# Miniprotein binders against p81326: the designs that were tried, part 3

Target 1, 226 residues: p81326; the task's number for its first letter is 1
Amino acid sequence: MLHFGGFIMEINHISKILEKEREEYIRNKVEEYLKQGFSKDDAVNKANQSWRTYIGHRIQDVIYNLLKKFLKDSGLKVTTDKALNNRNLPEELDKVKRLIAINYGEYLFLPDADVIVYKVENNDIKIIAIISVKNSFRERRFETTYWKLKLKESPVTSHIKVFLATPDKDNEISYKCPNGKPKKMRIILEYELDGIYFLKEDFEETEKAKHFGKIVEDIIEISKKL
Key: E = the ipSAE of ESMFold2; O = the ipSAE of OpenDDE; V2 = 0.75 times the mean of E and O plus 0.25 times the DockQ between their complexes.

## First folded at step 11 (miniprotein)

Design t11 (at its last look DockQ between E and O 0.68; V2 from the best seeds 0.00; counts 0 for: pae E 7.5 > 1.5, pTM E .697 < .8)
Fold by OpenDDE base, look of step 11:
Structure t11 (fold): chain B 226 residues (1-226), chain A 85 residues (1-85)
Amino acid sequence: as target 1 above (226 residues)
Amino acid sequence: SEERAEKWIKEFVEILAEFAERARSPRWILELVELLARIAERSKDPELIKEIVEELKKIAEEATDPELVKHIEELLRKLEEESKK
């Protein structure tokens, strides 16, 4: 028991480690944008925006690789929406793509799916979960919720669990009612999603809001019921 | 639960090692190395410590920053001393 708790705590450091690159990254990007002819203020703003995108991808990559490895022995497979954007997909991934597609009448679109967990049984694909990775909630705060609701509308996709994984760097959704004031975003995300998994220690734990270390067990449990 | 935890720790160590190998920033590599060392110190599992030591050695061999190499060597010495106790 003691060893698992200690390990879970170390996952929290990944976000902190990645954030240490920020100062150097920003400095280099500011210099780059200044050389392109932008003003100092514009260069700083663009550098900060670039950093948000960069760090978001890095965290996503870490989470993807963690899930891929931790779920491998359970016979579960992991992919991403980016991998599904290829024109020539293997049959397995083409099936995965079709099984997560959302119907908009004349068009099918994929939900934002940073990580897709699925299993293959007797050549049939079963989608288990979609994990959205968010470093911050400044933009598109309820995008994951939107996709969850859209997936619920079809019997083809209604079973798919949608999880949010976040370090919640800015403490936007770590607590439901800090100082007695409800945090709408936390409450709505927790209500609509199947789970929120934090890559940090300082958060309000609930049945749906857990530490990221629990996500693997939860996914495996769900997979057994499908 | 403990056996599962140990498995996850091993997998996590492998992931961190892979990230360290791909890292371009010596500072980032250093932080990953320190994280690996902390995991080794906390686990007290001889097999895991051995695995971490092997990964740290690989990182040191590939590292181009002399300060980073020196730091890894110091951590390796500490881990070796702890494994003998």
Scores: ipSAE 0.060, ipTM 0.569, lowest interface PAE 3.5, mean pLDDT 85
Fold by ESMFold2, look of step 11:
Structure t11 (fold): chain B 226 residues (1-226), chain A 85 residues (1-85)
Amino acid sequence: as target 1 above (226 residues)
Amino acid sequence: SEERAEKWIKEFVEILAEFAERARSPRWILELVELLARIAERSKDPELIKEIVEELKKIAEEATDPELVKHIEELLRKLEEESKK
């Protein structure tokens, strides 16, 4: 039989596989923008921006589908922030949305929660975890940390685990002290979040920083404690 | 547990197959095909091997690159031979 160790290694390759598409994607997009009348410089810049959006959505989609399929037999359900923002929200998802809302006085807003894991027991909905998917830390570096802190401020949401999933292709948070000095972003993210799950093999593994393949077992274990 | 890991591997194969079907690049499809083949070669579960073989056949039928089709069919022959032993 295929061993669990082999499974962990294969799931880490998903990000690498998706990145292989980059050169062809950009080439096709440049051609498309040139046909629309953009200069070569503008077409290249627009194609690179398009790629960053595309790859981010692809990684999020992979993570959503993996969790949905892998957690189904454990009685856990998975949804996305996109699904929660639809106009015609089913009653179950409307309850999920309300259970993760953050209070700003007279206003309630959703955290940026790319993927949400919950369970339904005896008509009660319990939010287990929110997974933020970050392909790059170029902007809004600590947005996930902000949402975790806001969720901790209320007894109703303080139990919700907040995870970060990332390929971290630029090695911005892969190691705590890469040059003998603390990497501020890695240290703060690991301290504040409940876990960081890497979609790659080369990173410093700790109690909170793990291979993405471990996320399913961790979520199942957490769900048993609620 | 080993039983839980085997169930996750089956779901993972389905996800990989879906991405292979949506891929627009022969290079990308080749990477996915190779990953599926590696999973099948390591597996002791004949039902999983059969599922992977079925997905590889579907990818080959939808592929437009003749060299990619040849490569997939070579992998299929290898997997069928391994299954007999």
Scores: ipSAE 0.013, ipTM 0.483, lowest interface PAE 7.5, mean pLDDT 80
ESMFold2 (binder alone), look of step 11: mean pLDDT 73; pTM 0.647

## First folded at step 12 (miniprotein)

Design t12 (at its last look DockQ between E and O 0.70; V2 from the best seeds 0.00; counts 0 for: pae O 7.7 > 1.5, pTM O .574 < .8, other shape alone 8.31 > 2.5, unsure alone 64.514 < 70)
Fold by OpenDDE base, look of step 12:
Structure t12 (fold): chain B 226 residues (1-226), chain A 96 residues (1-96)
Amino acid sequence: as target 1 above (226 residues)
Amino acid sequence: SPERAVKWVKEFVEILAEFAERARSPRLILELVELLARIAERLARMAKDPELIAELIKEIVEELKKIAEEATDPELVKHIEELLRKLEEELKKLEK
């Protein structure tokens, strides 16, 4: 486990590496939108929005694959909300879907769950954790917090840990009180969530705010208590 | 255990290789190759068992060769080849 922490520090570079594609991606998208008849300003704005979506998915995929592989030896399984959005699910995934569903009276809805970690013991499924992956917090700042609070309202889901994983490239939540001014978003996210894991080194570490390299160990420890 | 560490690193390398294959960007592939090289160097410094390190380097070399075969950019290929040479040199030092 000590060695996982050592090499996983290199994951800090993944976001940086991906960001190097931005210039080319933006240029190509701007050209595409110009050809579609958009103004230069609109084309640039749309290209930037497209990039945010694209890079977010790429980071999510990397994190998903990492967790899937590193948790496998511990007997833990990983899926995504996207994988659950099928009409015909295998029995195992259908159970997972039902165990994370939030009750709204006449309707059941799934929380945003970029990564879902669960275990299967004696044909019983236990949901361990939901990991939300955010590249930036420009949009939907407290969405993960909302889902955590909703999950707490039911004895069926109250045990599920909710984690946030982020490179926080814009330093929106890296520090609680930079220059003596409280960062509302950091404080609230840290308070409400079970943990925040940073894919970077430059952040204020606390009991709940850790480097991403700790997430596998933390999940395994939680799984042993469930 | 050192063996467990090597296993994790191996898995990580595989993930990065898969990511590189999907990236389709020569620049991204280059950066990933550089990242792999840094990982190898770091592990070489941390691991006390030369045999385990050697095994790790061999695996990284194999993955880099696969990436090189898929690379169409001559500059990228050249860079990968340079990294391969460096890793092979380190491997030779560990096996003496």
Scores: ipSAE 0.013, ipTM 0.352, lowest interface PAE 7.7, mean pLDDT 81
Fold by ESMFold2, look of step 12:
Structure t12 (fold): chain B 226 residues (1-226), chain A 96 residues (1-96)
Amino acid sequence: as target 1 above (226 residues)
Amino acid sequence: SPERAVKWVKEFVEILAEFAERARSPRLILELVELLARIAERLARMAKDPELIAELIKEIVEELKKIAEEATDPELVKHIEELLRKLEEELKKLEK
């Protein structure tokens, strides 16, 4: 009765609460940029970008803490791409970093993988899943699918599950064929990714598109198969 | 197990409280506090294990007190204290 999934409506309220803050945030930022000498159009554009950065960080923090807390008893560990970019990296995290890095010849880059789930088994580290947290798909709309495709190109990373977590308040990917017309973003994201987890109730459920409350159970089951 | 379920709810409450602590807007903080209070009220209505449910609500009350102590907005503090009074009444009903 008392399960992570039982609080789905309450988790979804966080995104609604943040959206209530949006109008005030944008207004204040526009005034700030106008005082700096930007045109009205530039100030509005900069304010909206500032909001997207702010809200993305807040949602990512919530998801990171939820996964860290709820996966701990299953022997699963959680880190972030930000933690992996720290200058003084512990040995365990350095191994995680090397296990998800994508090879571009003489260069190695980390995927944009806001949250990384892994386990330590018999002194070996296994990367289970990468969760990309997106509030909006206005820019870099297929970034997550690009990283999934790059991870699939190597046998050492091809097993890594790539998930997208999103409130999708603007309904950019909530339905596959709204009004009978295929929605390219939803169709491609669902096809290429291992799962999409919505922080809201109103979306088209499929085998890959689920309520966020299912993500802990799914990750645990995947980890048992590795 | 019942102990695992209690741990999950406590950890969820901690995450929400941490989010409220990091919020800078009194309006945002108030909305998150209202969410915590709603969770406590739903727990009070479940009735399956009143001693366990009372324990969980007490943890939420303690988190709300911490948020009130850290708040600088007098109207926010006043509202949290009103929510605390309501939750303590719910605890009293549950313990009867």
Scores: ipSAE 0.040, ipTM 0.498, lowest interface PAE 7.1, mean pLDDT 79
ESMFold2 (binder alone), look of step 12: mean pLDDT 65; pTM 0.546

## First folded at step 13 (miniprotein)

Design t13 (at its last look DockQ between E and O 0.05; V2 from the best seeds 0.00; counts 0 for: pae O 6.7 > 1.5, SAP 70.016 > 70, placed apart)
Fold by OpenDDE base, look of step 13:
Structure t13 (fold): chain B 226 residues (1-226), chain A 120 residues (1-120)
Amino acid sequence: as target 1 above (226 residues)
Amino acid sequence: SERAEKWVKMFVEILAEFAERARSPRLVLEIVELLARIAERSKDPELIKKIVEELAKIAEKATDPELIIKIVELLAKIAEESKDPELIRKIVEELERIAEKAKDPELVKRIEELLRKLEE
């Protein structure tokens, strides 16, 4: 077993590396918004919002590709919700889409799924896990929890593990009770989700809260039980 | 997509940085293999060139003969699969440089053998 653990441990640097582009990105976006007629303060705020979206997508892409690579040797496949947002899907992806869909009566909707891990056995698809990737928790803090609860409501999707992967740059969920004060978000996310995986070293480790380096092993183990 | 290309470029840079900081030869090997896979799948000559440069840098800094041999073999493979004469020339130059710096006679011999195959 190629101990992918060592490589995955170095992922802690991904967030730091990506953040090096921030100053230049912000400067360019501020100039763009100023040219559009926004005030300086509005331009700065918009640039910061744009950066959050941009960096979030970049981290998601990195994690997606890492998981895709590391899980490939185990015969596991990886896709994204974006890849499923197509009218003409290959049969395999169409099945994946149907197997993660949430029932809202007249409508079926997909959960937010930055990464979807599945296996194909004898032409049958089994969904293993959904990984939500969050760089920060400023917006939609419990969105992943909502989707976990919705998936749990159906026998079709109840087995799907929902994980959160985050560098937690702002230390919003790294500790449960820093300075003796409970962090509501950490406690709820850890309680409701199947696991939280940190792309950093400075966090409170628990049974459910682990370093991102453990996610591959955990997914493989889950896949063997399905 | 343009977005995908930007992502791959960034990922290569991240991997290169990881390799530079890696203390484990095994980790470096994993990164090298990943870089090679990216190069094999890439249609962007500039990206492939960048990967070749990064692989060469890793080889120059490496002390593990097995790692160096693996990188050399991967470079040779990239050259063999390439239709770009400039890229092939660059890889040959890098291999020659690695050979000149190599202290292991067996490594030098292996590089020379690969170079001969590329010149054929």
Scores: ipSAE 0.015, ipTM 0.398, lowest interface PAE 6.7, mean pLDDT 86
Fold by ESMFold2, look of step 13:
Structure t13 (fold): chain B 226 residues (1-226), chain A 120 residues (1-120)
Amino acid sequence: as target 1 above (226 residues)
Amino acid sequence: SERAEKWVKMFVEILAEFAERARSPRLVLEIVELLARIAERSKDPELIKKIVEELAKIAEKATDPELIIKIVELLAKIAEESKDPELIRKIVEELERIAEKAKDPELVKRIEELLRKLEE
């Protein structure tokens, strides 16, 4: 039992690590903006906005590299929305892009799919899962559910699993009924998505809401059924 | 058990990635101390070896002598608590490499003290 409590504490440190980086990042950015002549209030607002973009990309990169490493031996491949927006796409990635695109008449748009898992069998590509990475839920909080619903509308994309990965450092979706009151955002996200994977320890675990470490096994299991 | 084991291995990978991109010696120190604590609690020899490799990599990139001293002290502690001769030899090898690159006389002196203790 001595090791049980210690490992739980180590896993719960991901939010503390992010907060330490946040403090330094914001301090440096505020100083930069003050030197540019912005007021203190404007500098703080700009620094916070800059942090939201930075941390989102940071978490996405970590998740991408981990999935790519752990899924390699299972014959599964991983790419990102950044890679799919590259000007000179290899044929394989161009096919991935076309297979997740949603048709709006004259327009074709990609869902907000930060990380994409797919497999290649006999030169055929099958999309397995899309992972949306969210650091906070202040803005665009139901965007992931919208894209899941759009993917369900077509037989070509209806099989694609849509997952949410989040540290949820501010506990915006960690519990379904905190203090006996339903948390609308957690309940809707869990109902509509195929899974929510937390990059922290303290949350209400359910069949769909899990520790991030379970995501690799879940993806592999899903891929065997397709 | 299996869930916790997979999470710990993934957590080590996440920590290593954060250390590589960190811009603050203070943040790197927090990560280093977490990695050492994971190694202290682990009974998985491959995980401990992985952590030793990541700590050495962080020391190689570090420019702050205080951070490097802390890392070498943590590596020595892992070696002192180990009964695995191959792990001890790897840690000694890493400490010697750090001393070879070091320009700070106090760092070199500290590493030589630690190496003497490990050879006993």
Scores: ipSAE 0.174, ipTM 0.571, lowest interface PAE 5.1, mean pLDDT 83
ESMFold2 (binder alone), look of step 13: mean pLDDT 81; pTM 0.806

## First folded at step 14 (miniprotein)

Design t14 (at its last look DockQ between E and O 0.04; V2 from the best seeds 0.00; counts 0 for: pae E 17.1 > 1.5, placed apart)
Fold by OpenDDE base, look of step 14:
Structure t14 (fold): chain B 226 residues (1-226), chain A 119 residues (1-119)
Amino acid sequence: as target 1 above (226 residues)
Amino acid sequence: SEEEIRKKVEELAKRAEEAKDPREIVRLVLELAEIALESKDPELIKRIVEELAKIAEKATDKWLIEFIVILLAFLARKSKDPELIEKIVEELKRIAEEAKDPELVKEIEELLRLLEERS
């Protein structure tokens, strides 16, 4: 039996496989934008932006499906913030939505939550973790940190673990001090978050910075303490 | 060359059939899938799909079967060839029929539904 950890290690290849679609995707989008009357340079720029959005969603979907599958045997459930934005929610998901909501006085808002892990025991729901999935850190670099801090402000949500999952393709947070220079983003994210999980092999491992293959075990362990 | 790629696929297929280590099988499956994703030869892609299905049918490891199912579904979603999509759908249905795990069957059925909605 492939040790669960060994199979998840192959997720690195999934990211690489998805990246192979880039050339064809870009070509098709450039042609589309040229037909819309954009300049060649504008068409290329827009195509690259579209690709970043597209590949980001694809990686999120893969991670969601993997977590859903691997956590099922432990009795844990997963959902997404998108699923919670529906008007007609089942009772279970309505409870999940309420348990992750952040209070802004007159308003309740959901944190960005690409994956939400929870358990159901005797009709009671316990939120275990929120996983933010980022392919790149070009925009909203500390958004996940903001949500972690907001969740800490309430006794209702303070126990919720917040994790970041990333392939970190551009090596923005893979190392703390490459060439002796501190990477501010890595240091802050690792300090403020409960963990960073890399969908790659080339990174500086720490207590909080791990390979994505460890995320399932870590979530299961956390779930046992709740 | 196209001929060299075909030879490589046959070599990988043979190695996968002979492999006992699940980790090696996973690596071989990934390499086959990568070739299929890069190929413009519909016959070669079909051959790889057939080989992946054979590996899944012989596999005793639930995770390996699931991995192959995910890869096949991915290949189908990427493909613009109706014949290839149909081939993959047929193989997924076969895997579902042979599957002893009700959860795996449900997952395959869900993937099949998603493929039909896009088609």
Scores: ipSAE 0.015, ipTM 0.294, lowest interface PAE 7.4, mean pLDDT 85
Fold by ESMFold2, look of step 14:
Structure t14 (fold): chain B 226 residues (1-226), chain A 119 residues (1-119)
Amino acid sequence: as target 1 above (226 residues)
Amino acid sequence: SEEEIRKKVEELAKRAEEAKDPREIVRLVLELAEIALESKDPELIKRIVEELAKIAEKATDKWLIEFIVILLAFLARKSKDPELIEKIVEELKRIAEEAKDPELVKEIEELLRLLEERS
């Protein structure tokens, strides 16, 4: 993929652009929360939480658009959890939603599936992969692994690959601990998931922990086996 | 509308030639490449190809040259226009001939082989 390498380098720069906007964003959100009656300390805490959510969504959008662009010619389609939460879903997306839902008796729950890759064959929809986008591992850090385990429990969903995509700006899973041992969180994520794709150049690469540039090729390869 | 796009291409090209920050150059060349991918005007696409090649020949950073030659090869693989493909092949060969870095030459030669495969 010749243009693909260019997009990967662009993606690695997107975090720096968003960081330049951080001060203005935080200032504006603090003002909003102060007007709502929150204390200064609460307003700052809420603004920082809002920023973490915002930057995560922006990185998710970039990943979504890249995958949509580069998987299209392979007959693969891409959607998001936000699109699946609309009340009036097209029939195709309603089928996608039902195929990834986890059944708890009378309740259906969507996994932590920020971006979903699927294909349509002879009126059938086959889910290929779901990608969880994590900017930080401070909260809900193993939610993705839980959903992978639940998907593995059914022969209808056990084929679905579950990937984690992360810039890992704070190096929470990129490197070993100072004592030379791998971090516990990295071990668990790598063992339980089908792959970790880093949106940066410098990390300890393994069979399952790769540069984000490999994700399109990997997804295409997987889709050919199904 | 088409005239506005041509004006934008000239503005982007000027900024890319004047820019000193490689990160700004990358952003500008990506904007040019996106216009080329969406355009149905063969002469505009050729103009963009020429500008990308000029930026690559001026660049001193190996990774920036590699980035631009990858974009040029991608434009050729997406094109069904034999004249555009030949133009891009010519520019890639020129960049390889002028390059003093043997690894860059090797990478460009591989891109040229991929273009010859076309499948």
Scores: ipSAE 0.005, ipTM 0.112, lowest interface PAE 17.1, mean pLDDT 78
ESMFold2 (binder alone), look of step 14: mean pLDDT 83; pTM 0.832

## First folded at step 15 (miniprotein)

Design t15 (at its last look DockQ between E and O 0.06; V2 from the best seeds 0.00; counts 0 for: pae O 7.3 > 1.5, pTM O .498 < .8, other shape alone 8.707 > 2.5, placed apart)
Fold by ESMFold2, look of step 15:
Structure t15 (fold): chain B 226 residues (1-226), chain A 85 residues (1-85)
Amino acid sequence: as target 1 above (226 residues)
Amino acid sequence: SEERAEKWVKEFVEILAYFAERARSPRLVIYIVELLARIAERSTDPELVEKIVEELKKIAEKATDEELVKHIEELLRRLEEESKK
């Protein structure tokens, strides 16, 4: 038989798997930008920026598909912020959109959610969790915590769990006190969010910081309380 | 725990197949099919092996690269021989 760590840990290497496309992607993008008239240095910089966006979307897609398949038997449904921005939304998704919208006086905005988990009971919709997917923390480091705080302020949305899922390849938040010094980003994210789920093996595990393989069980358990 | 680990691997196999079908790079497809074959070779679960064989066949059906198809067919042959032992 295969051991638990062998099977579960395969998802923890998803960014390694997807990296196989990097060299060809960068090469093609550099050629594209050079043909548009950019200098070699500018083309390389733009190609690397494009790759970071691309790989982030690919990891997001993996997480979406995994959650959709894994949660189906528990009566839980999954959608994305992209799906909610379509014109002519189905009634069900229109309800999901309204249930996560944040009121700024004359304006209503959706939080920057990547993946949304909800359930439907007798045409009533209950939002369970929002999962933010971050491949790196170079930009928008604490955006997820801002949205958690805003959701917490309203009794209608205060129950919604906000999770962060990340491979954290560069070890930016993997440990609370690397070299004995508090890592501010890890400490704040863990304090403010309902959970951090790592798509890697090497990180400091706590009650809120867990292997990604635990996210399905956690979501199911939370849904039973709502 | 063991049952959930087995379910997780089955879903991960489906995710790997999903990305193999949509890969832009032959290097990613080759890597994924080899990983799927390794998972099947190490598995004692006949349902998982059957699922992996099914997914490899789907990838081969849609592949346009003759060398990739040949590679997948060799992997399938190896998996069939392992099942006879």
Scores: ipSAE 0.060, ipTM 0.534, lowest interface PAE 5.9, mean pLDDT 82
Fold by OpenDDE base, look of step 15:
Structure t15 (fold): chain B 226 residues (1-226), chain A 85 residues (1-85)
Amino acid sequence: as target 1 above (226 residues)
Amino acid sequence: SEERAEKWVKEFVEILAYFAERARSPRLVIYIVELLARIAERSTDPELVEKIVEELKKIAEKATDEELVKHIEELLRRLEEESKK
């Protein structure tokens, strides 16, 4: 009998499986950029950047679909920042967009929100959580932290939980103090964010740093307190 | 081959989406992902993977979650036996 009780979401292999496409993808993109007139070095650099974007989107899509499914039975809804980037939004999504907007004086901007979890009660929308999905931290290391701090500055958005989901394939934030040396990025992200969820097993678990399998339960619990 | 690996990745993502939408239990989806990953590590035959995926899709339409798990485990067992040959 598969004791369903302690089933850890073992999505540990998604990143590894997706990385198998890399060599072929890079080769094809290099050829494409060479045909566009770029130098070999520029073509390789552009191909590598394109790959990072491509694989990032693939992981985001997987996480989005999983969360959408797992949260559906709890009555929670899921959307993305991309879905909100439309001129003609349904009323519900237009309200969601307004409730996550950050004030910059003359302008309102949206935080990076790969996944947005919200509930609708009595025709009122409550934003529960924003989830940022990162495959690697080579670029924009503290971008999610910036958005969390900005959301805290307004009473309208201060309650919104901000989570990071990552396979951390390069082991950049999996441990706080490997070999007695503090990992600045792990310490800062864990301090500033409401949680970090790893799509892997090899990491230092803490109150805020958990396996991705815990994210659904945590979101549902938060939703009950709002 | 790299081409074979790419084909597998596409299939696995589609399978994940398929089962995420249809599975009664989120836990079943995770289990299926893990089993597919194990299959991908042991087999490099894309035709075999496609066949397994098609069989799983057919079973998923009519089977309970428990039955589906049993079928996946049986397919995994068969793959392991073939790899030892």
Scores: ipSAE 0.019, ipTM 0.352, lowest interface PAE 7.3, mean pLDDT 81
ESMFold2 (binder alone), look of step 15: mean pLDDT 78; pTM 0.748

